# Designs tried in a protein design chat: miniprotein binders against b1l550. Part 201

Target 1, 279 residues: b1l550
Amino acid sequence: MRLPEELLERARDIHSEAPSHRIKLDRVGSFGLKVPVEFKGFLLLAEADVWVSLPEGRRGVDLSRQVEAIYELSNPPKDPFSLCREAAISLLEKLNYADSSGVSIRFDAPLQDGESLKYYGVEISSIASDEIINKIRVEILGMTACPCTAELIRAYKSSEIAATHTQRSLGILEVSTKAEHPDPDKLASIIERAMSSPLRTYTKRPDEGGLVIRSLSNARLAEDVVREMIHLFLEEFGHLPEDTHILAAVRSMESVHMHDIYAERSFSLDEIRKEISSH
Short names: E, the ipSAE of ESMFold2; O, the ipSAE of OpenDDE; V2, 0.75 times the mean of E and O plus 0.25 times the DockQ between their complexes.

## First folded at step 20 (miniprotein)

Design lh12 (at its last look DockQ between E and O 0.89; V2 from the best seeds 0.70)
Fold by ESMFold2, look of step 20:
Structure lh12 (fold): chain B 279 residues (1-279), chain A 95 residues (1-95)
Amino acid sequence: as target 1 above (279 residues)
Amino acid sequence: SEEYRKLLLEAFKLIREAMKLRREGNPEEALRLLEKAFELAQRAFELAEDDPQTRLALWLMAQIRELQARAYKKLGDKERAKELKEEARELEEEL
């Protein structure tokens, strides 16, 4: 049932009023929007969140205007980093009462895996105010092999049997920086290299044997996977601004446990360099 | 595939042109472009090789049906608009 349109002329503009409680809000927006993107030649359906800050003197946001900001920019499809940054800037222009805006875009990024594709998780964000802060989170599955069990079996059999349990592990790198977003493929590569072996979408028996042997040769604790991720990140991205913030984490879905093992470290580039140089 | 990509990019282009025509007060011509865009998106859906490709094509088909519903409503055909809106919802539920 549609209400008579003449009521619009008499109704209060609720959004422009002052609220009963003058409290600033950090993020008010529309979440879970579907937008098309083009990533490295692939057309993908992404999810986007858009928001603005809301000053204590304004009661509400015009949600239609903020949704419009990203939809206007999403056809033709473009790379998600440009869409993210441009939409964040457009939000501040369209919603001039806000002192900051943000856009997040999530998609599964394709990665060539032999003759097939595998996918890994990417979420990017741009937060615009006087400056732009760029954030990227990459999640990719790999394999880990337990070094404790490997050593126990080696000692039991005097190294005649190379064996341990292997499991899928989810590696996570999250970077927040004033520079451009790091390349998600490079972040994914860092995560995979830190693990015992990558996961493959399709493996024949000779290839399966090679993956298992590689995993056994690179048995690592979840803690050491995180340390290796940090080491590799610093080698490739140590040039980023000193106030760049990183989170490195691993969740191992242990084959001999009913629960996951989790390890993480967060740091700024300034912080970690001081920590390393003090030893 | 190259054909999948070409079909979708053409469909996006036709949608953009149709939206301009609707804003200019020409919903009849906008409808003709949207019908063509839907055919292209449907062909892309048939060519989809994995779940991400299927989801994008299906989503675009739903978006086109929604836009067609708006155009028919502007022409005064409320029954056709209602049918297309329902079809759009059905397509989105498959996502």
Scores: ipSAE 0.681, ipTM 0.900, lowest interface PAE 1.1, mean pLDDT 86
Fold by OpenDDE base, look of step 20:
Structure lh12 (fold): chain B 279 residues (1-279), chain A 95 residues (1-95)
Amino acid sequence: as target 1 above (279 residues)
Amino acid sequence: SEEYRKLLLEAFKLIREAMKLRREGNPEEALRLLEKAFELAQRAFELAEDDPQTRLALWLMAQIRELQARAYKKLGDKERAKELKEEARELEEEL
């Protein structure tokens, strides 16, 4: 039963009322929206979160306006970077009581792997206030080979290529900057290059053997991978603002243990440069 | 495929035009455009080569059915609106 539209005119605007407790909220919005995007020529369905701040004097947010704001901007589908920024700005314009807004867009990004596609996880975000902060998170699986086990085996058996256990490892780079969003493919490449080897969607036996040999010849601890990610990031993205914040992390799904190994470093570009210069 | 992309982009265009027509007080022509958009999205679904393409096409089909249901409801055709809304739900469950 649809309530008569006339009831809308008689109903008090609950959202505009004073709350029982005058407390500002940082984020109020709709999470898990589905929105189309165009990423590097691919049309994709992404998941989106949209939010605004809520002042202490307002009971609720006009959630329908938030949803409308992002859907208006998503047709035609556009790149998720522009969509995030434009939607964050639009939210502040449409919801004038908000002093901040944010948009996050999540999808699996296609990456060319020979004749096939593999995917990596991407979350692109923009937060608007007096300034715009752009955030990108990239997650991609690779392979690591353990140098410790390799060294133990080498000590017992003289082998040029020491056998060791290998595992899938999830590499994570998260970048928050006042500059434009870093290229996620470049971030994914940094993660893959930091690991012992990339993963492949399809390998023939000779190619698989080569991949394993590469991994064994490039054995790395989770700690080594994180340090290498940071090093490669500085080489590629050292031109970003000094206040750019980075999280570099690896979760290694250990094949010899029931638990995972995790390593991370959070830093600003200014902080890490000072650290390196002090050595 | 290039054809898949072309079909979806045209469907998105028709949806924008339909929404404009609806705002201008022409729901009948809006419905006609939405039906055409659905046909294009359905064809794109049939041409989908991978899961991401399939999901986007299905989502778009569901969105179009929901838009059609809203339009028919506004026109007073509650039965057709209910049917289309159920179709939209079924399509969304496949996502």
Scores: ipSAE 0.596, ipTM 0.860, lowest interface PAE 0.7, mean pLDDT 90
ESMFold2 (binder alone), look of step 20: mean pLDDT 88; pTM 0.886

Design lh13 (at its last look DockQ between E and O 0.88; V2 from the best seeds 0.69)
Fold by OpenDDE base, look of step 20:
Structure lh13 (fold): chain B 279 residues (1-279), chain A 95 residues (1-95)
Amino acid sequence: as target 1 above (279 residues)
Amino acid sequence: DPEYRKLLLEAFKLIREAMKLRREGNPEEALRLLEKAFELAQRAFELAEDDPQTRLALWLMAQIRYLQAEAYKKLGDKERAKELKEEARELEEEL
């Protein structure tokens, strides 16, 4: 039963009312929207979160306007970086009571792996207020080989190629900057290069053997991976603003334990430069 | 598949045009364009080579059915609107 339109004119605007408690909210929005994007020539369905701040004097947010804002900008599909930035700005324009807005877009990014595609996780965000902060999070699986076990086996059996346990490891780079979003493929490449080896979607047996040998010859602790990620990040992205914030992390799904190993470092570019210069 | 992309982009275009026509008070022509958009999206679905392509095509098909349902509801055809909405829901369940 559609309520008569006349009832809409008589109904009080609940959202514009004063709240019972005059408290500002930081984020009010719609989460888990599906939006089309174009990423490096691929049309993809992404998930999106959209939000704005709510002033203390307003009871609720016009959620329909938020949804409209992102869908208007998503047809035709566009790159998720522009979509995030433009939608965040549009939200502030459409919802003039908000002093801040944000958009987050999540999808699996295609990455060429020989003749096949593999995927890595991407979350692209923009937060608009007096300034725009761009955030990108990249997650990609690789393989790590344990150097400790390798050393123990080497010491015990005197083998040239020390056997060791290998595991899948999730590498994470999160970057928050006032600059443009860093290239997610470059971030993914940094993570893969920081690990013992990349994972492959399809390997022939000889290629698989080579991949394992490479991993064994490049054994790294989770701690080593994180440090290497930071090092490679500084080489590639050291030109970003000094207030750029980075999270570098790895989660190793250990094959010899029931638990995972986790290592991380959070830092600003200014902070890490000072740290390196102090040694 | 370059054809997949072409079909979807054309479907998106038709949806934009249909939305314009709907705002201009021409729901009948909007429905015609939405049906064409659905056909294109369906063909793209048939040409999908991987899961991401399949999911986007299915999603777009569902969205078009919802838009059609809204248009029929405005035209007073509640039965057809209900059918299309159910079809849209079924398509979304495959996502």
Scores: ipSAE 0.572, ipTM 0.851, lowest interface PAE 0.7, mean pLDDT 90
Fold by ESMFold2, look of step 20:
Structure lh13 (fold): chain B 279 residues (1-279), chain A 95 residues (1-95)
Amino acid sequence: as target 1 above (279 residues)
Amino acid sequence: DPEYRKLLLEAFKLIREAMKLRREGNPEEALRLLEKAFELAQRAFELAEDDPQTRLALWLMAQIRYLQAEAYKKLGDKERAKELKEEARELEEEL
């Protein structure tokens, strides 16, 4: 049942009142909004979260203005990075009681995979205050092959044919920076190149053989994948601000085990450069 | 699929035009544009080649039905508005 609209004119504006407990809140918002975006010529349905800070003297958030900030910018569909940043700025303009705002946009990005498309996960954020901080997380599946089992099989039979267990592995790169968001396709490429082999949506038998041979020829521990991801990231994005923060991680869905293996490293660019220079 | 993209972009354009007409106090003309937008989104749904394309087309169909429901409510046809809102929710449930 919808209440009569005229009651709103008689009732107290609860949201603009002071709360009984004057405690500032860091994030108050609307989460799980659906928004259309256009990413590199593809129209996609994305999911967005929007939020603002709430000062100690304000009881509630003006939800209609908050949602308005992103929906007004979402038609015509536009580049998700522009939408993200512009919506974060619009939130501060529309909700002048907030000292910070944030927008997150999640979508599955298409990646050409032979004659078909595959998708990888992207989440971007822009957090606006006296400055703007941009964050991007990319997740993409690849294949890893265990070098320890490969060596045991080789040694046991003295065979030139390498064999080992292979599995799907989820690679993760997360970047937080004052610069523009890194291109997610480049991040996805870094992750795939760090693994033993890419995964494909559809393969013909000769292509399947090639992927298997590549994975066996590039046997890597989850730890090695993370190290390679960092190396490749520094080659491509070492120019970013020194205080840029990165997380590189792999979750391997081990084919012969009942549990996953996980490896990660987080660092700032200045931190990792000092570490590498000390070797 | 370039036809899929063309249909959706035209549907988004018609929605923008319909929203302007509704704000200008012409919900009847807005409804005409919204029905055309729905037909375009439905054709795009039929052309969708994968789950992401299907989800976008379906979501847009639902959004158009919500907008039509709001227009009918302003015209005083609450029964039609209720039917369209229910249809929109069913479309979103399939997402």
Scores: ipSAE 0.676, ipTM 0.897, lowest interface PAE 1.1, mean pLDDT 86
ESMFold2 (binder alone), look of step 20: mean pLDDT 88; pTM 0.872

Design lh14 (at its last look DockQ between E and O 0.84; V2 from the best seeds 0.69)
Fold by ESMFold2, look of step 20:
Structure lh14 (fold): chain B 279 residues (1-279), chain A 95 residues (1-95)
Amino acid sequence: as target 1 above (279 residues)
Amino acid sequence: DEEYRKLLLEAFKLIREAMKLRREGNPEEALRLLEKAFELAQRAFELAEDDPQTRLALWLMAQIRQLQARAYKKLGDKERAKELKEEARELEEEL
């Protein structure tokens, strides 16, 4: 049963009161919202999170106002980068007690794979305060081939046979920068090029042979894949601001092992350049 | 793909027009546009070729039914509003 509107006149505004414990909160918001976006001519259903900071002296946030801000901007569907940035700015303007706001948008991005489409994971964020920080995380599957097993098999039967175990591996690049978001397709390309071979949606038997041959020719440890992703990232995006932060990682779903193998490295552009220059 | 996209963009456009009509005090015409938008979204759903396309079309169909339910509730037709609200929930559960 809906309560009469007259009761609202007599009720306290709970959100504007001071809390019992005066503790600042970093993120208060609505998570898992569904929003439409348009990415490179494709209409997609994305998931969005919206939030603001809450100062120690304010008890609560009007969550409906947050939800309205992003939905108001989502029709007509527009590119997720514009939606993300505009919503973050709008939240900070509408909820003026907050010193920061944020919006994250997650979607599966289409990528042409021969005559088919494949999809890779994208999450973008814009975090607004005195400045705007843009974050992007790209995840894409590829194949890796174990070089240790390849060498053991070669040594066992001379150099005439090439074989090793192969497995699916998830490559991850995450970038935080004051510049605009890097192109997710370029990040996905970097990840795939660092792997032993790309993973295809559909493979005919001749194409399967090519993928296996490429994998065997480019056998790499998870550690090698991470290092290669960093190398390729620096070639493509070394021009970004020096305080740009990157995470490069691989999770390998080893076909021979019961557990996944994981490697990662986080760095700023400034930090990694010093490291490379020292060797 | 191009037909799928054109159907959905037209459905989004009709939704925007319907919301304007509702604000202007013309809920009957708004409901007519929402039903047309639903038909377009349903046709797009039938053309969907993969899971991402299917999910977007289903989500939009559910959103349209929720908008229609809210409009009928304001018009005092609570039985129609309840029916549309339940249809929207069924569509959302398929997501």
Scores: ipSAE 0.677, ipTM 0.898, lowest interface PAE 1.2, mean pLDDT 86
Fold by OpenDDE base, look of step 20:
Structure lh14 (fold): chain B 279 residues (1-279), chain A 95 residues (1-95)
Amino acid sequence: as target 1 above (279 residues)
Amino acid sequence: DEEYRKLLLEAFKLIREAMKLRREGNPEEALRLLEKAFELAQRAFELAEDDPQTRLALWLMAQIRQLQARAYKKLGDKERAKELKEEARELEEEL
């Protein structure tokens, strides 16, 4: 039963009414939208969240207008960085009662792995207010080898390459900056280089052996991986604004335990520079 | 991969043109362009080599069917609009 269009003229605008409780909301929007993007020559279907702030005097947000804003900008498909920024700005323009807006876009980013593709997780965000803050989160799996077990085995057997347990580890870099979004492939590369070895999509047995030997030669604690990620990040991205915020983390899916090991550091560039200079 | 990309980009172009025509009050020509866009997206789906390519093509096909359903509903053809909306739902369930 389609309600007569005439009812729209008689219906109260519920969204513009005063709320029962005059409380500002930070984020009101649509989450889990699907939007096409172009990432490094690949056309991909991404998930998107779009939101705006809601003032204390307004009952609801015009959600249809939010969805329209991102879909208008997503055809033709464009890079997710520009899409986030442009959509966040467009939301503020279209929803003039909002003092802030945000867009997040999530997808699996293709990464060349020899003749094959592997994927890593990316979330690209932009938050608009009086300023624009760009955020990127990269998650990629690698492999770690335990140095503690290696040392114990070396103490028993005088071998140059000590056997140890290996596990998959998830590396995470999250960067929030007033500058442009950092290159996610560079962030992924930092994570992989910080681990004992990268993971490969397809390996022949000789290649597998080489990968394991490499891991054993680069045995690292989860703590070592996080510190190495931070070090490599400073080398590659030390030119970002000093107020740039970083989260570096590792979740190691331990092969000898039923639980995971987790390590993280949250910091600003100015904070970490002061810390390093004090030593 | 290159042919897949070309087909999808052309489909996206046709959708933009169809949306323009609809705004200009020419829903019939918009529907013709949307049908052509669907054919291109379907061909891209057939050429898809991996899951990401398949999902994008299916999504685009579903979106086109939704746009067509809206256009037919505006033209007063409720039956065809219902059929197209059901096709869009079926395509979305494959995602």
Scores: ipSAE 0.588, ipTM 0.857, lowest interface PAE 0.7, mean pLDDT 90
ESMFold2 (binder alone), look of step 20: mean pLDDT 87; pTM 0.861

Design lh15 (at its last look DockQ between E and O 0.78; V2 from the best seeds 0.66)
Fold by OpenDDE base, look of step 20:
Formats: sequence, C-alpha cells, structure tokens
Structure lh15 (fold): chain B 279 residues (1-279), chain A 95 residues (1-95)
Amino acid sequence: as target 1 above (279 residues)
Amino acid sequence: SPEYRKLLLEAFKLIREAMKLLREGNPEEALRLLEKAFELAQRAFELAEDDPHTRLALWLMAQIRELQAEAYKKLGDKERAKELKEEARELEEEL
C-alpha cells in the first residue's frame, strides 16, 4: 500500500502552500533528537536540536528532511564539532528555501578525575547562513567558600583559616565565534580554576579535608569567580577574533539561604579589552 | 572500554549496510545484518559502565529493532513488525 508516499506528498504540498500570514520565521525544527557522537574517544548519546529559517512565502518546513540530514551524518559517529558544522551546512543544501540553519548538540562530557570520570555539561552549536558561527556552552560544578563570613569569624576569633560556609556553584562559559569551537575541556578547566576548589567524584577523608582547606584558603565571592573566569579566558583564548562573544556566569547554590546567588558578564573580546585598558 | 567501542562501531557499520540493503529492496539480507548488530549492541550494553554508554547502547538496540520492524513490514510480516516496534518502544523508554 503506497499510503506513506502519498501522505508524504500531501504533507509536502501543505508545507509548500502560502501561509495565511506572510511572516518569516527564524527557527523551525526538531528539538530533543537523540544522536550518537564521538567525543575524545568516547561514544556518547547526545541530544540534538536542528532548525532552519522559513521564508514568509512558505507555510511549513520539511521536518523529516532535517532529521534525515543529521542522522545521515551521525553514522558512523563523529565529533560533535564537525557534526554541528556539517549538519548545519547540509540543512541549507537540503532545504534550499532556508537562508539560515542551526544545529545544537548537548551531552555530558567525560572528564578524568583521578581514576574515575566526572562529567560536565556541554552544548555545541553551529549556525550557518552567509557565514558560520560556532557556539559552545560549558557548565561545570565546583565549590566556593564565602570570604565575607570568613572575615567576620576572623574578626571575632583569631584564626589563620577562618571557618566559613561553602556551597556548590555552577560555572558557565558560553563562547560564540566565527573561529573553530574552543576546546570544552579548557573551558571547564578555566571554570574549575576560577572557583575555590573543584568537586571530586570520590575522595577519602584526608583528601576531602584537603579539598575543603584549599577552598577555605581560596575563598571567593560569586563575583570574584566570574571575574577570574574572564581573566583566565582572556589568557587562554585571547587569540580568538575580536568579535567573539562570551558569557561568563556563576550560579552559587547558597548553603545559608534558600535562594541562589547569580553573577554574569556578557561581552565581546573587543569590548572587554577596551574596558580593561581604560583602568 | 576498547571492547565496548569496537562492538558499537561494528554495530553501526552493520546498520549502515542494512539500511542500504533496505533501500535496495533486500530486506532479508538486511535482517541478517540487523540480528548481528543487535547482538553486538546487547553485548556492548552489558559491558557499559556509565550512564552515557549505557544509554547509547540502549538507543542503538532500539534503532535496530525499528529497522527490523521495517524490514519485516516489507516482507509482509505485520505481526513480527508490530512486536519489534513494541520492543523498540520499551527500549526507548529506558533512555
């Protein structure tokens, strides 16, 4: 029974119709697809979003072609950077009515932590039009110790290492560039180095104590962490194009409050260099 | 593990070949490859030590069941195709 082809043709006919309102859409696609990737030798299942623009004169996007485009490129599994770029380009080729396309791939990236693995969140994206913009977002948990409480306690009790509250903090670096995607492990390292201490998957009590002591000795506000992230980013990635856009952020899951503390800075490399040079 | 990776990569290869055979109108040969691919993916699942690897193996098993269902549908075996599609759904629910 040829029912599927006829249904597909009818669906295509509907998609090609003029819309009731002639309005261009920026992104139309499939979100939450599961796609295999190879990341630094690991085969992983990632979540993917794929989209294209839709011109004002077309009612709908052929979503099946979008899904096919990414899956064709996903077997054999490849690195998510290449997959994003190649899929974004392929989408424009397959959907010739689109003037822009995009692919986003999300997964937990393995990171070596002694003899075990820990994970950080990564989202790798590419947007294709007349140019290709590559985006990467890295999220990793660390630990922060509050300097304010430490100073208060130190004022009342003479101690070299003052007690203070500690909390888990989520560090975020998002980079958008016309260059190649920055190395996510380097971004994760910047975040961890900007915090009071990293988190560990497994630790013995003495090692745990050492981690806490390091945190207390490196007490930082959420604001300090963000500034340190920016500083370290400029040292490592200052060679990127001047129009590269960065978001540096920290969400601190406060242990003494029911709410979180959040700090961020969004900037281009050009803007932040001008700011630093003006002081 | 190196073994896990080897198993999955071979399964992916077999799936590509099976998909080609399905497009060429050879569902019988495609099924032979898909059965082998499923065995490899299942072995990989058993060897998986972490959540991402476990999920990938499960996903691949589900994809293989879907392709098997398509092949049986082309062969006219609607009952077996339905069973395999249900198995695929069950595997996907574990993701």
Scores: ipSAE 0.551, ipTM 0.838, lowest interface PAE 0.8, mean pLDDT 89
Fold by ESMFold2, look of step 20:
Structure lh15 (fold): chain B 279 residues (1-279), chain A 95 residues (1-95)
Amino acid sequence: as target 1 above (279 residues)
Amino acid sequence: SPEYRKLLLEAFKLIREAMKLLREGNPEEALRLLEKAFELAQRAFELAEDDPHTRLALWLMAQIRELQAEAYKKLGDKERAKELKEEARELEEEL
């Protein structure tokens, strides 16, 4: 329902008033906006959040101006990283009472998986103030095989029969940096390589057997996967600024357990290098 | 597919042009472009091979219906505008 225009002319400008309680707010904005993007030749529908800081002396934010800032930049569809950064800068310019702005964009990124496509989760952010901080989170499913059960079976009969349970595991890499966002495909690759085996959208019988055999040869605890993700990340992205912050995590949906297993490590590049070099 | 992408890029272009015409007070010409944009988006919807491509095409069809409703409101056809806004809402509910 749209209100008559004459009522809007008579109404006070509530947003520019001082609030009853002078308390600064960190994030005030519009969340769950739908925007088109172009990622590596694919047109996709993404979800976006936009926000600004609100000083203690201002009662409200111009929400329509926030939404306009990102929509004006979204047609024609463009690269989500450029859209994210440009919208964050535009917000700070358009809403000059704010000392910071932020934009997050979430989409499912396509990956070639044999003859088919599979998708993995990507969320990027740009937060603008005196500087711009870029964040990217990648989530992708893989397969893990339990080494504890494998060892128990081996030791029970002392046999060459290799067996254990396998399960789906969600791997997470999150990077916060002053540099440009890392390539999400490379982050996804790191996560999959750290698992016992990748998951496929379609697997024929011979391929299924090979996938299972490979996973048994790479039996890994969730903790092992996190450590391997960190190792592989450092090999490929160790050149990023020293204050770059990383979170590596795995949530494993264990086939024989009533609950999920979770492992996580966060660190800066400076911190992890000191830790590794001290052994 | 390449055809899916081609159809949607053409629809986005027509939408940009229609929005400019609406700002300039030319709703009748904007409607002509929006009708063609909707046909292109609907053809892309029919070509969509997975959920992400389906969602983008549906969303665009809904956006076009909202713009058509705005155009008819400017022309004084409030009944047509209301029908188009309802159609847009129905398309968005499928997302």
Scores: ipSAE 0.685, ipTM 0.902, lowest interface PAE 1.2, mean pLDDT 86
ESMFold2 (binder alone), look of step 20: mean pLDDT 90; pTM 0.906

Design lh16 (at its last look DockQ between E and O 0.88; V2 from the best seeds 0.68)
Fold by ESMFold2, look of step 20:
Structure lh16 (fold): chain B 279 residues (1-279), chain A 95 residues (1-95)
Amino acid sequence: as target 1 above (279 residues)
Amino acid sequence: SEEYRKLLLEAFKLIREAMKLRREGNPEEALRLLEKAFELAQRAFELAEDDPHTRLALWLMAQIRELQAEAYKKLGDKERAKELKEEARELEEEL
């Protein structure tokens, strides 16, 4: 049933009233919106969240204005970084009672993989107040090979058997900075290079053997994958502001275990440099 | 594919033009542009080679049907608006 439109003029504006409990809220918004974006020449369907702060004296958020802020900017499709920043600024302009706003945009980013595409996860956000803070999270699957099992098998038959268990591992880099968002392809590359081998969308049997041999040659503990990710990140992005925050993590879906292994380190650039230079 | 991209960009352009016409009080011309945009999105859907390309084309087809439904509602054709809303729902269920 659809109610008559003229009732809007008779109804109270519930959103502008004071609430029963005068408590400010940090994030009130619309989550799971579908928006088109253009990323590196690809048109993609992304998922967006939009929110604003809500002062203690206001009962509700004008949700239609929130949705309008991002939809007005989403056609023509534009790069997700511009959309994210511009929508966050537009939210503060349209919802003048808020002192901060935020926009998150999630999409699967394409990478050329031989004759086909593979995809990795990207989530970006921009949080606007008296300044803008940009966040990006990249997740990509790779392969890890256990060095301890490889050594045990090598010792059993010396050099006759080269084997270990291999498994899919999810690598994660998350960056929060006042600078522009890092390029997600570069973050994905860092993650893949830190692992034992990349994953392919399709591999013929001779190429599969090569991937396994490569992974054995570059066997790494999950802990050392995280350390390598940090090392490579610092080489590529050490120029970012010193208060930039990073999370580096690996979730390894261990093929011979009933559970996953997880390793993680979070840090700011100034913290990690002091840690490394103390040696 | 480049053809897929070109079809969708033209569909987005027609949608922008249709939304302007609707705001200017010309929903009948807006409907004409929206039907052309739907045909372009449908052709892009037929060209889609993987799930992400399929999802974008389907989503756009559903959005166009919702915009058409709004325009028919303004014209007083409630039955056509209801049919288009149902088509949009069906397209979204495939996502």
Scores: ipSAE 0.682, ipTM 0.899, lowest interface PAE 1.2, mean pLDDT 86
Fold by OpenDDE base, look of step 20:
Structure lh16 (fold): chain B 279 residues (1-279), chain A 95 residues (1-95)
Amino acid sequence: as target 1 above (279 residues)
Amino acid sequence: SEEYRKLLLEAFKLIREAMKLRREGNPEEALRLLEKAFELAQRAFELAEDDPHTRLALWLMAQIRELQAEAYKKLGDKERAKELKEEARELEEEL
């Protein structure tokens, strides 16, 4: 039974009422929206979160206006970077009681792998207030080979390429900057290059053998991978603002243990430059 | 495929036009455009070669059915609106 439209005119605007407790909220919004995007020529369905701040004097947020804001900007589908920025700005314009807004868009990004496509995880975000902060998180699987086991085997048996255990490892780069979003493919490339080898969607036996040999030749600890990610990041993205914040992390799904190995470093570009210069 | 992309982009265009017509007080013409958009999205679904393309096409089909249901509800056709909303739900469950 649809309530008569006339009831809408008589109904109190619950959202505009004073709350029982006058407390500001940082984020109020809709999470898990599905929105179309265009990413590097691919039309994709992404998941989106949209939010605004809520002042202490307002009971609730107009959630319908938030949803409208992102959907209006999503047709025609556009790049997720522009969508995040434009939607974050639009949210502040439409919800004038908010002093901040944010949009996050998540999808699996296609990456060319020979004749096939592989995918890596991307989360693109923009937060608007007095300034706009752009955030990107990239997650991609690679392979690591353990140097410790390799050294033990080398010490026991003189071989040029020592056998060692290998595992899948998840590399993570998260960048927050006042500049434009860094290119996620470049970030993915940094992660893959920092690992012992990339993963492939389909390999013939000779190609598989080559991939394993590469991994054995580039045996790296999770710690080594993180340090290499940071090094490669500085080479590629050292031009970003000094207040740019980075999280570099690796989760190694160890093949010889039931637990994962995790390593991370959080830093600003200014901080890490000072650290490196001090050595 | 290029054809898949073309079909979806045209469907998105028709949806924008339909939404404009609805705002202008022409729900009948809006419904006609939405039906055409659905046909295009369905064709795109049939051409989808992988899961991402399939999911986007299904989502778009569901969205179009919801928009159609809303339009029929405004026109007073509650039965058709209910049918279309159920179709939208079924399509969303496949996502």
Scores: ipSAE 0.538, ipTM 0.833, lowest interface PAE 0.8, mean pLDDT 90
ESMFold2 (binder alone), look of step 20: mean pLDDT 88; pTM 0.876

